VH-VL binders against o81304. Designs and how they scored, part 22

Target 1, 187 residues: o81304
Amino acid sequence: CSIFANPAQRAKRKLLELISEEDRGLRTQKDPKKRDEIVNAIESMTVIGRSSITTDDSLSATWRLLWTTEKEQLFIIEKAGLFGTTAGDVLQVIDVNKRILNNVITFPPDGVFFVRSDIDIASPQRVNFRFNSAVLRGKNWELPLPPFGKGWFENVYMDGEIRVAKDIRGDYLIVDRAPYNWTESFV
Short names: E, the ipSAE of ESMFold2; O, the ipSAE of OpenDDE; V2, 0.75 times the mean of E and O plus 0.25 times the DockQ between their complexes.

## First folded at step 8 (VH-VL)

Design f4 (framework fv_zilovertamab; at its last look DockQ between E and O 0.05; V2 from the best seeds 0.00; counts 0 for: pae O 10.3 > 2, grease 18.92 > 18.9, SAP .517 > .496, placed apart)
Fold by ESMFold2, look of step 8:
Structure f4 (fold): chain C 187 residues (1-187), chain A 122 residues (1-122), chain B 107 residues (1-107)
Amino acid sequence: as target 1 above (187 residues)
Amino acid sequence: QVQLQESGPGLVKPSQTLSLTCTVSGYTFTSYYIHWVRQAPGQGLEWMGSINPSGGYTSYNQKFKDRLTISKDTSKNQVVLTMTNMDPVDTATYYCARDSGYYLFYSGMDVWGHGTLVTVSS
Amino acid sequence: DIVMTQTPLSLPVTPGEPASISCRASQSVDDYLAWYQQKPGQAPRLLIYDASNRATGIPPRFSGSGYGTDFTLTINNIESEDAAYYFCQQYNNWPYTFGEGTKVEIK
């Protein structure tokens, strides 16, 4: 017995298949054909998600990176080996009610680089953020960095499993809900 | 010493394809987004599109998307604008400009090329 | 597209005096707004971003203010070198759009 997927489920599966072997976007940087396929699949998700509310309480989650075009995150993921480590999960930790967003790059077992931000909901799909601070932290040390900047992103599609976003610079982000909750730990 | 320089033909006939090159120097080519902006004689500025040079991802003003391609050549530190089916109304000075933003942040276009005038005429 | 309307289109000024240029957006752009200066025969120069932050190397006599739809560039103590076109740009919505410009001229 089988059930046919609806058009939204087919579009979602196509996107997830296209990004699944792209090393979170590192391989896509050198593959214009795959790039175009993924961008077209994102446009399909944008049409499906149009007019939906993607900024309600269900946005509050630990979101785990599946694929991105953001060069700063991709650089850190690519170059983690130069520092004797590997980049682990890359996260956005959002709490809409508390108006916070943390961007996190993990370096297991104990390392983290993260950016703390305040957020506000600008529209049904738009989130504004303002950078509070950044830290680079190891097992028993922490190096705070100056806060800098503000911007926005739009969640063009969101469901119980994934979120697709585009930001002020035109970069894309595709994330799923992590099977855990990340909590900032102060040493 | 950050520098952007546009180059290309000064005269193009109607219906022809324009190709302009923006050559950058004084910084790592993949570190900053490049925008194309044009200015018709005696007129204001019009944003055409941008490119993320790390992966070649582009954003276009939909007004131009059917005719405009922005691409890169990392080995030459170049961004290329290609625009098909040129029309006399496309006569303008074309600029490339650098976006100095980072990490989800746009702070305007801080460094501009000198511009190249393209006249579209028979 | 968000239309950016600048007022005045031409602004005669006397060195030493203040000047103000207005920029109105057809819908809210929050504070995602920049100001540029363009001297004759030159490319634009970034003055202000995020409505009120001066870009690197911009003298304190330039200031920006506003939020939503109404924005002002103020030049306190005009110098002769400030004769130029001034443009606002919004980046709240794609495509980014510019105002049509204000020509500041020395009397």
Scores: ipSAE 0.582, ipTM 0.841, lowest interface PAE 2.4, mean pLDDT 88
Fold by OpenDDE, look of step 8:
Structure f4 (fold): chain C 187 residues (1-187), chain A 122 residues (1-122), chain B 107 residues (1-107)
Amino acid sequence: as target 1 above (187 residues)
Amino acid sequence: QVQLQESGPGLVKPSQTLSLTCTVSGYTFTSYYIHWVRQAPGQGLEWMGSINPSGGYTSYNQKFKDRLTISKDTSKNQVVLTMTNMDPVDTATYYCARDSGYYLFYSGMDVWGHGTLVTVSS
Amino acid sequence: DIVMTQTPLSLPVTPGEPASISCRASQSVDDYLAWYQQKPGQAPRLLIYDASNRATGIPPRFSGSGYGTDFTLTINNIESEDAAYYFCQQYNNWPYTFGEGTKVEIK
């Protein structure tokens, strides 16, 4: 903690430390106190990033889930074993220029569930999205799902490494830039 | 059948705290956003705040932020509204409503409670 | 806050005729716009969501249109049972905000 002189870096370090052992949010589901602590840290980051633009071209990336309160994603991660698989990286792939967002849950080596969305930049920090389609794929099979719904989230903090987001429902998302670029053909 | 039902006192004295409970049934409690909306007699609708029952995280109308608390009890499928320092101007029918959006998508408030009239009077 | 302005506030309609209610937002709400019907002594009922989609169980005579700042609720072939208040609501921004309401009366 003391090695960082910049308040933003200190806050970021604290946040990352808090979530490091929470298994992307699975453990936090059973630990309200820890969850609150993380949320408080996120709020600190929100203040730090209040005047920043988090919806420009730097948003375009493959973002990897570090921690979330989104119950549905956590459920899929937790219960993957029921289907004879294990969840790998959970990704949010954004292309600002193409105005697309893909939510991806990988099931290595060959499985993937992803949802295609269109996005609109609503403000310097807000992204509107609309689901277009969803696909569940295995090694030699594909199951398309019908499109459904829309929503929005705000990137309350973003730098060259991580992004912290809040959605309209009050759920939180912390992601880092994945060490690879995911594409629909990437399995 | 999906149902929401408000419950609580119909009469509150000035400066007292109002507590209302929204009991939900007929669906997965944690899957949908819950809103509180009130309507003064003969007036329009006013959004007060909301809660995500999945995590208990809330959003408030700034007008009520200092005296409004929304919480949830997952074990009872209930959302609770607490508002302090009640005033006659707070006399209204209070509704809880479910956001039709599931998970990440939102599509208006598709299920409403019947509403409960709260009168603030000495 | 986004201000939602409805016009007219009172709308007398003859049975069988169409009725149109306008809702204007002080800023763009995209298609994050809902319409509700409220009858006396009842809770609001969702009619339209996402500006143009009918909610479950809503008759086809109800339709919504618009995007951005200007929206319209249209009730074709008005029936006596359609006498009610109608509210628009944006859910594009916190706080959610409603229009003033339009009272539709049957002549």
Scores: ipSAE 0.012, ipTM 0.581, lowest interface PAE 9.1, mean pLDDT 90
ESMFold2 (binder alone), look of step 8: mean pLDDT 91; pTM 0.936
ESMFold2, look of step 9: ipSAE 0.543; ipTM 0.835
ESMFold2 (binder alone), look of step 9: mean pLDDT 91; pTM 0.937
OpenDDE, look of step 9: ipSAE 0.005; ipTM 0.591

Design f5 (framework fv_zilovertamab; at its last look DockQ between E and O 0.02; V2 from the best seeds 0.00; counts 0 for: DG spot H100, pae O 10.6 > 2, grease 20.1 > 18.9, SAP .537 > .496, placed apart)
Fold by ESMFold2, look of step 8:
Structure f5 (fold): chain C 187 residues (1-187), chain A 122 residues (1-122), chain B 107 residues (1-107)
Amino acid sequence: as target 1 above (187 residues)
Amino acid sequence: QVQLQESGPGLVKPSQTLSLTCTVSGYTFTSYYIHWVRQAPGQGLEWMGIINPSGGYTSYNQKFKDRLTISKDTSKNQVVLTMTNMDPVDTATYYCARDDGYWLFYSGMDVWGHGTLVTVSS
Amino acid sequence: DIVMTQTPLSLPVTPGEPASISCRASQSVDDYLAWYQQKPGQAPRLLIYDASNRATGIPPRFSGSGYGTDFTLTINNIESEDAAYYFCQQYDNWPYTFGEGTKVEIK
């Protein structure tokens, strides 16, 4: 029995293997050689995804963090122990038709930090965002936080399983489609 | 044409209260942090504190403890520094500066006011 | 307070050559480190944030490197307009603190 994958499937598999043991990027921060290898693999995905439309209805999903260079998210994940917990899934929840994006960091069993954003489609691969509000929530309490900030990200590759993005600050994000739908009203 | 402009008295007497105003224009006031930083003549920079104009959250350099208050007036696009019990050692140029933070984190002060010299002398 | 120590305090430079300024933190600040330029009578200008990212409009001859406690600002191909004071600043924890500055002068 013989099986083979086309070049795009091989490039995707290589990228996913490279990031699989990186603790969502925490280990990569300390390993510039590994970071360069992952970035090179991302550039291969960028070539494969060139000219595709990545901002249509298929962008609407609960996306789950696999790997990132964004130090702000990594700081929160790494320092979760200061709050007596460990960071769970880190999500981007996007609904293109409602023009919303929620960035979410979960802290099982009941904690969550999330930022609500408005989005605009700027081009076939680029999304502008503006932060609207933020919330830190525990089991029996909720603390609204001041919302601010804006930027853009560009989805350089997207398929039925994963999305690879670059943002205005030069950071990278690799996410997959979560097997569940997250909502802020879920308790 | 983002602009920050400090204003206030150039001279105060010891033990008096200083009030400086940072007026902001050219961008959405609530979208950026505002810092206060001072620089004594011929000296380096000293960070005093920060305010998020959305909601008014503040954090201060503990050196200034109960002397320092940073507040805002959203209707005027202003941040106000108030410092009590001024001392000649507080003579400095006072700057306000903005920070375009991402995810509630500081990422550098990208636009500064021109600064205003405050002399504390009897 | 995290003490930021800059070396050298005075740096004579020759146009066209590289120059480097070191900044050492008294404890790890990871990469939460910025560099500023200040010309006499002017407010500081942000050059580098997150240790190595150039701010908007900063020419590529400025670069930053380092992680943890030891950081370097490098100015490649020095130009006469680069004569100024340079400050590092940590933002890992409160209070945020600056180095004492390095005076870069054309020799």
Scores: ipSAE 0.005, ipTM 0.496, lowest interface PAE 10.5, mean pLDDT 85
Fold by OpenDDE, look of step 8:
Structure f5 (fold): chain C 187 residues (1-187), chain A 122 residues (1-122), chain B 107 residues (1-107)
Amino acid sequence: as target 1 above (187 residues)
Amino acid sequence: QVQLQESGPGLVKPSQTLSLTCTVSGYTFTSYYIHWVRQAPGQGLEWMGIINPSGGYTSYNQKFKDRLTISKDTSKNQVVLTMTNMDPVDTATYYCARDDGYWLFYSGMDVWGHGTLVTVSS
Amino acid sequence: DIVMTQTPLSLPVTPGEPASISCRASQSVDDYLAWYQQKPGQAPRLLIYDASNRATGIPPRFSGSGYGTDFTLTINNIESEDAAYYFCQQYDNWPYTFGEGTKVEIK
């Protein structure tokens, strides 16, 4: 007997199962068939969350990447080894009240690439963002990078555990609430 | 022996619905994606859509999205193509073909059916 | 959609000589490129996948090369039985798309 009587829970479970072994999207990047299957599952979640507000205070959190089609993030994760490092958690840290969003790629133990953004809540589900700075940081060094753009994403589903988003470029993002809070530190 | 076989009507009237069946044999039905590809007489190949027989997830060429449905019947090892509002322009040989769904093991569409000619005419 | 452009569309070849068919993608498809052979009245047959890997049962005289946007199918020592249409196909992004096809004729 299935304990998942709620269609939303079933759909969520299915989505999580689909992405569980896709290495945050690296594998799926080379598997368009699987990618599309996941996208279909995301669309189901979109329907489920269609009338929900996903841009309120509950959006404020450290979100951890579970799966994405974003090529830039996937590239960094994939190619980290070329630079003698390995990507750790990929995070999106949002503070709705402060109107800030930080995208973070960690390179344990000391490395981090993060991008600072300002955000505006555009609708019950859409967040507009503008990148205003980026930093690549090592243990004892920091390299500032030029700012590079703006965009938006829509949280098509969000609950106490996960968030599913679509962005302006047609990419998809699935994140969960990280078991820790990431905060920017200074060298 | 691995085999795919298309079956259905060879003649459809305009505005009617086409239903084609792809019957697979010789391998585990759920282990491979199934594509539908058509080819108008004397023309090239056109990808229509794909289904994962395991979960039933589908993807469609947007050209056909509004009138194309691909489904599966696991009990019969069959994939079914349904396309509504047929037009003479849809006259073509319709193929089903399998493709592996395994990461790192891409092999293209390695097994095709013989194809079935569908003529749309009044 | 990714547009696949084949050249030439017609290729007469003398037996024993090599034949080369080019396929260009409108955007990079990495190595997610397949080549098919189709003879009259028959379904396509997979020749090459992942740009350069021969499918099972395909003779060594068939080879594929390329990465990104430019790909080539080469048939060495062309045989009479190689008279057919040849199609490239990308499977990097939906929808899958095919080239126009190249008709290889034996002189």
Scores: ipSAE 0.007, ipTM 0.577, lowest interface PAE 10.6, mean pLDDT 90
ESMFold2 (binder alone), look of step 8: mean pLDDT 91; pTM 0.932

Design g1 (framework fv_nezutatug; at its last look DockQ between E and O 0.03; V2 from the best seeds 0.00; counts 0 for: pae E 16.4 > 2, placed apart)
Fold by OpenDDE, look of step 8:
Structure g1 (fold): chain C 187 residues (1-187), chain A 121 residues (1-121), chain B 107 residues (1-107)
Amino acid sequence: as target 1 above (187 residues)
Amino acid sequence: QVQLQESGPGLVKPSQTLSLTCTVSGYSIWSGYYWHWIRQHPGKGLEWIGSIYHSGSTYYNPSLKSLVTISADTSKNQFSLKLSSVTAADTAVYYCAREYFGSGSWLFDYWGQGTTVTVSS
Amino acid sequence: DIQMTQSPSSVSASVGDRVTITCKASQGISDYLAWYQQKPGKAPEPLIYAASSLQSGVPSRFSGSGSGTDFTLTISSLQPEDFATYYCQQYDSWPYTFGQGTKLEIK
């Protein structure tokens, strides 16, 4: 007998297969058919996770981007080369207890763009957020940027490995739990 | 080229803890999804022991008598297996393997050479 | 647990023969089935994934088929290097399980 949910596992596997070679969503931008397939897979995950709580303490983690339709992030990733760098891991660091969320785009070895946010748990699956500040940092320099709004996302599925989210703009986010904990560093 | 290498003592006494480490090279375990331990008793088939995701999530074969613990050290690009209270039944060749999702591949596509562990007094 | 039953447990064949090995799952596993080849003293090597997809580098004489509960590995024309033990493995659900193996021997 298996103690694991087979439907969830199958759906999860299918999703991971679909996004595995999409370069975090960059390739999908030009492939509507593939996008639709991925979205359908996400919807399957949504159904599976419908009654689950995805905003408890287990949400607190460093989440690493696997795939997204969020244009701003994809733009930064895609255009990083124009500035002589390459995007590394894209992270979302959440601390439910401290009510904070940081969106991070790394540019190894020393570059980082991160946005600080406050969060509020709105429901068992929804998180409201408000951007407080943004910073672009290099090795020995820091450029503060103005904050740019608020919104919400819903974690429609979450387990010990991945999280699938939909946001207020209709974008999708698939992240996994990073093998490390990201913390803000100071110049 | 991706390589996996098992390491650990080849002899363990009954009731002791079997401890093995798989060192991965040519590929970061940060980028892989599942890392597995499989064993093979002498002259027998393959038995899945357990798996670890880089997040730390673990999955174990409930049929095993010994307590199984799998852990990962991403800084060393290693993952480990511990079997507590081993018996002669735990004598086997132990393999570590990678399961990768690329292009829909869920194979154990890379294996270590295997390490023989004998449980004996 | 999902039980995987291979048949036959052993088979004798000659070079050039067509060989078929069957694997049956105790429950539906869709196409989450892999085949491996193991030679004595060596680690298993992957042959087939997703029931019918040939792993890169594997000769085309190997093929897999099936879905649900019944799966087949076929070697269209047996070569000397193909004499080995073959295992099916389901990865549909935890725990992963292997068939008991099929030893392919020289007739």
Scores: ipSAE 0.810, ipTM 0.915, lowest interface PAE 0.8, mean pLDDT 94
Fold by ESMFold2, look of step 8:
Structure g1 (fold): chain C 187 residues (1-187), chain A 121 residues (1-121), chain B 107 residues (1-107)
Amino acid sequence: as target 1 above (187 residues)
Amino acid sequence: QVQLQESGPGLVKPSQTLSLTCTVSGYSIWSGYYWHWIRQHPGKGLEWIGSIYHSGSTYYNPSLKSLVTISADTSKNQFSLKLSSVTAADTAVYYCAREYFGSGSWLFDYWGQGTTVTVSS
Amino acid sequence: DIQMTQSPSSVSASVGDRVTITCKASQGISDYLAWYQQKPGKAPEPLIYAASSLQSGVPSRFSGSGSGTDFTLTISSLQPEDFATYYCQQYDSWPYTFGQGTKLEIK
């Protein structure tokens, strides 16, 4: 209930309301005051999550993008219209036990931009990653792309619904747990 | 505008504890970012001492870990450095600084003016 | 710890000269490298982040390049206000470490 929600629940609700109409961050790019409001709300979530372990088995999930500041990802999402489609779900598929992270941008009905990475757990909240490969794939074709560098992110807040992350470059990511598991299929 | 100001004694005797405070204006230290102590030895380079994250978590240079404590006082918007058992080797200019990161940017964007600390008998 | 080695330790140059300062990391740090300028009696000021991105308000005569272990700072046409000490700093991992500095002096 809204009026009697504890301070942590109120902070989470405010963050989710702030990002709800931001087109995963595309509108935020054009509104620096809105971006600052969202970043301040993220800082509140960081305080709430400060003592938690966010790199355990519960990190293994298909995570669906709600909002980000990462320019390259937003560029790809924005330019999907040049290819006659709109970017669908944008995913991080993480398996801590297998030490993998796959970044996925879907382009319905059959397109995908797919980046494979190795990960390792660096601390209770930090994950290191290294990109292995990237591919742009359509219905019956694929185009391999060179992989990009390495980095880390910290999951500063995570619960059964959402994850809030910051990376070494100062970009932010807010994701929720998808109600499905993404699986790459090949014939 | 964000401003940082160091304060504390300029002269400390060997084996004593050095205590410095950084007062921050124009930004709440609990609203974001890492807040750092960095020192510069006479005629030499810069050495990172440690930081406090806005969540309260602290991180220290391993070479100083057993000697250093960083803490914060949110009511005064201050963070502090204590360095125990000082020697002449701890003579330096001490800076506090904010580490900004966002949208691919990273840097120590705001520094205090620095305070000179001399450790001498 | 990641050691950062700058060269040269000092350089004498005239106004209008092109000056290059190098910084070498003891292990790969991608482009997680910043450059600072420090004038006597003052705190360091940021010049460059991410190896090559200029901080707002920094003159275009400053440029940075490199990735991995080898980095350079270049001043294309030296001005009187550029005589200072320059530091590189890695932010790939804790502890953050700085180069020993390069003092740029008037010839």
Scores: ipSAE 0.000, ipTM 0.444, lowest interface PAE 16.4, mean pLDDT 83
ESMFold2 (binder alone), look of step 8: mean pLDDT 89; pTM 0.918

## First folded at step 9 (VH-VL; framework fv_zilovertamab)

Design i1 (at its last look DockQ between E and O 0.05; V2 from the best seeds 0.00; counts 0 for: pae O 9.1 > 2, placed apart)
Fold by ESMFold2, look of step 9:
Structure i1 (fold): chain C 187 residues (1-187), chain A 122 residues (1-122), chain B 107 residues (1-107)
Amino acid sequence: as target 1 above (187 residues)
Amino acid sequence: QVQLQESGPGLVKPSQTLSLTCTVSGYTFTSYYIHWVRQAPGQGLEWMGSINPSGGYTSYNQKFKDRLTISKDTSKNQVVLTMTNMDPVDTATYYCARDSGHYLFYSGMDVWGHGTLVTVSS
Amino acid sequence: DIVMTQTPLSLPVTPGEPASISCRASQSVDDYLAWYQQKPGQAPRLLIYDASNRATGIPPRFSGSGYGTDFTLTINNIESEDAAYYFCQQYNNWPYTFGEGTKVEIK
């Protein structure tokens, strides 16, 4: 019907275009101009998402990393090749009703690092989390790791496709809804 | 031993630009976020902003957003604070501090520099 | 901005006895609160994070408690080495804000 997207859809498209070839943020680390453009585009999304509820049941999903500033994730993605593998999908698996969040880094074909967390909704856009445990798993082995701590993130924008968040450290996260569900496979 | 050391001018004239450097030693520079905090004489501490040294991403106290820039030089293990249009009210001791947070976690600022006094006067 | 109010601002203490410092936030900060010590002529030292967790290497005589708006740092069995400034910091809201500090002195 309309040849033009509304202003909110244009801002979303601009953000997605800016991050699309940034290797989930690895290239952005080396490009201050692109960094500034992306951060400005995130601020536009924050304005669009202001006053919305981003912590309702639609937050429950397998979210897949599109772009981040978070240094630990980017380090793992960059250095996976040193261990004979590549970082696959990086996920944030949320179930609001069960009050759980798992952060997942996959290492195809069989590897995974994941962190289990409890969550609670602190406000219409803010989620508190507390790490329970972490696991590094390979094909035939599993190594449990001690819990890390707690923090918060705010979903400054969310729709049926993407979510934009900023956390307690000031790092950004942009994710989309994965076309699959990820679950722990322990019995 | 982990150390942070501030350096820069002790005296700045009104309307000039302040540049302070935080030099880091004893650990991997890109592993920890750096914060700037100031304290005016007889007043409390005031958080100014922080930087993620892996990509240079910053967070600012909105009070300073229009005149504060925090940047880094990884080759020198340095974080730089630049503040334009200095005013006598900006007279303070300026600290840099390391936070030891990781992966969505903040655990406070565990190592602080000694601080450097900056006086803004004609 | 969240205002952090510390009481008392000055606290004379007797060695061997406990001491308590209060920190009150102008609105809830949940448990996103840290405590710092700064001895004269030294860099600040992180004591407590997330209201009650001792930082690495902090003696058990330091403890923190509280949630929401009211927080307490307790120092059991005060030692002369504990004479210092103590201040709280909230990190629930941007910008992060600090209390004005409490000077702990040996009587």
Scores: ipSAE 0.525, ipTM 0.807, lowest interface PAE 2.9, mean pLDDT 87
Fold by OpenDDE, look of step 9:
Structure i1 (fold): chain C 187 residues (1-187), chain A 122 residues (1-122), chain B 107 residues (1-107)
Amino acid sequence: as target 1 above (187 residues)
Amino acid sequence: QVQLQESGPGLVKPSQTLSLTCTVSGYTFTSYYIHWVRQAPGQGLEWMGSINPSGGYTSYNQKFKDRLTISKDTSKNQVVLTMTNMDPVDTATYYCARDSGHYLFYSGMDVWGHGTLVTVSS
Amino acid sequence: DIVMTQTPLSLPVTPGEPASISCRASQSVDDYLAWYQQKPGQAPRLLIYDASNRATGIPPRFSGSGYGTDFTLTINNIESEDAAYYFCQQYNNWPYTFGEGTKVEIK
């Protein structure tokens, strides 16, 4: 406990504690009270990070989902069993240099759903994105899906470990830096 | 017709500051990144930096990090390059170029200015 | 910085024959690779982007291939008007970097 000596670390710890057992946000969907607590903690992090740049090269990483309110992702995670699979890591792969963002839902060992996006740095904290393609891939098959829209998210807090974001739809995202780098495989 | 045009002094004295302007026309100014690239006489191409006209955020070659500033004037559809402490080694043709990515994604530089020769000499 | 190495630096070609220029990256640039043509006294002209896509207005005799670290620009049925310098450029990482350039001369 003593290692968290500054307000940012304490707030971060609190946030991580709150989301630790929420199954990436699935459980929170049925617990408005808990959701509100988490949102309040996110708002605290927003204040802490309000003067920081969160769209520089340090944004380039494979980000792993810890918690979200985004319904589409949560739906896929929740319903994966209906399709005889289980959702693995949910990722955002960002490359600022390449101006790309890939949203990825893995279905181990071979399944993956990913959406390719182009991004633009709109401000020190805001990233604009545009979907340009999507793919559902299995072991020996691939189903391309049409692109579907654009938007933005703001990284309200980011450090060497986690990123907290708010998006255009009012959803929240908490991610950490994945212990591995996800890359799209090309046939 | 999409056009980029560089303008500025053709001669700069050592230690002085260079200011070049890239004027763009024929398309929505804020929809494309603008790059600055220079080429010393008889030499290759060197990327200097870029700017997102939508917000004015920049990327620089670290080689020029202490001397180079790129800015924009949206009202004039202009991008400005400012480089301090010029040296004869900085003698080159300076180009501005548009990134071909329609939604501000990288896809090569599809439109170039004619370039402007800048000579640094006493 | 990613170093782009072109070979050869000079390439004499007989009209009607093909010309191939190689570009090697010091590290992978995926397909974020462009080729440019530059004639004397002119600005560079985009030929190929994303390693293999021809830019608008570029004749079919120009083609690009490669992925990762090794790339090739091919000019089929070379014409006299193709005499120029050719440059590769990666845009995978900041800073963008160019090859040294290859001078294509018509015999």
Scores: ipSAE 0.012, ipTM 0.603, lowest interface PAE 9.1, mean pLDDT 90
ESMFold2 (binder alone), look of step 9: mean pLDDT 91; pTM 0.934

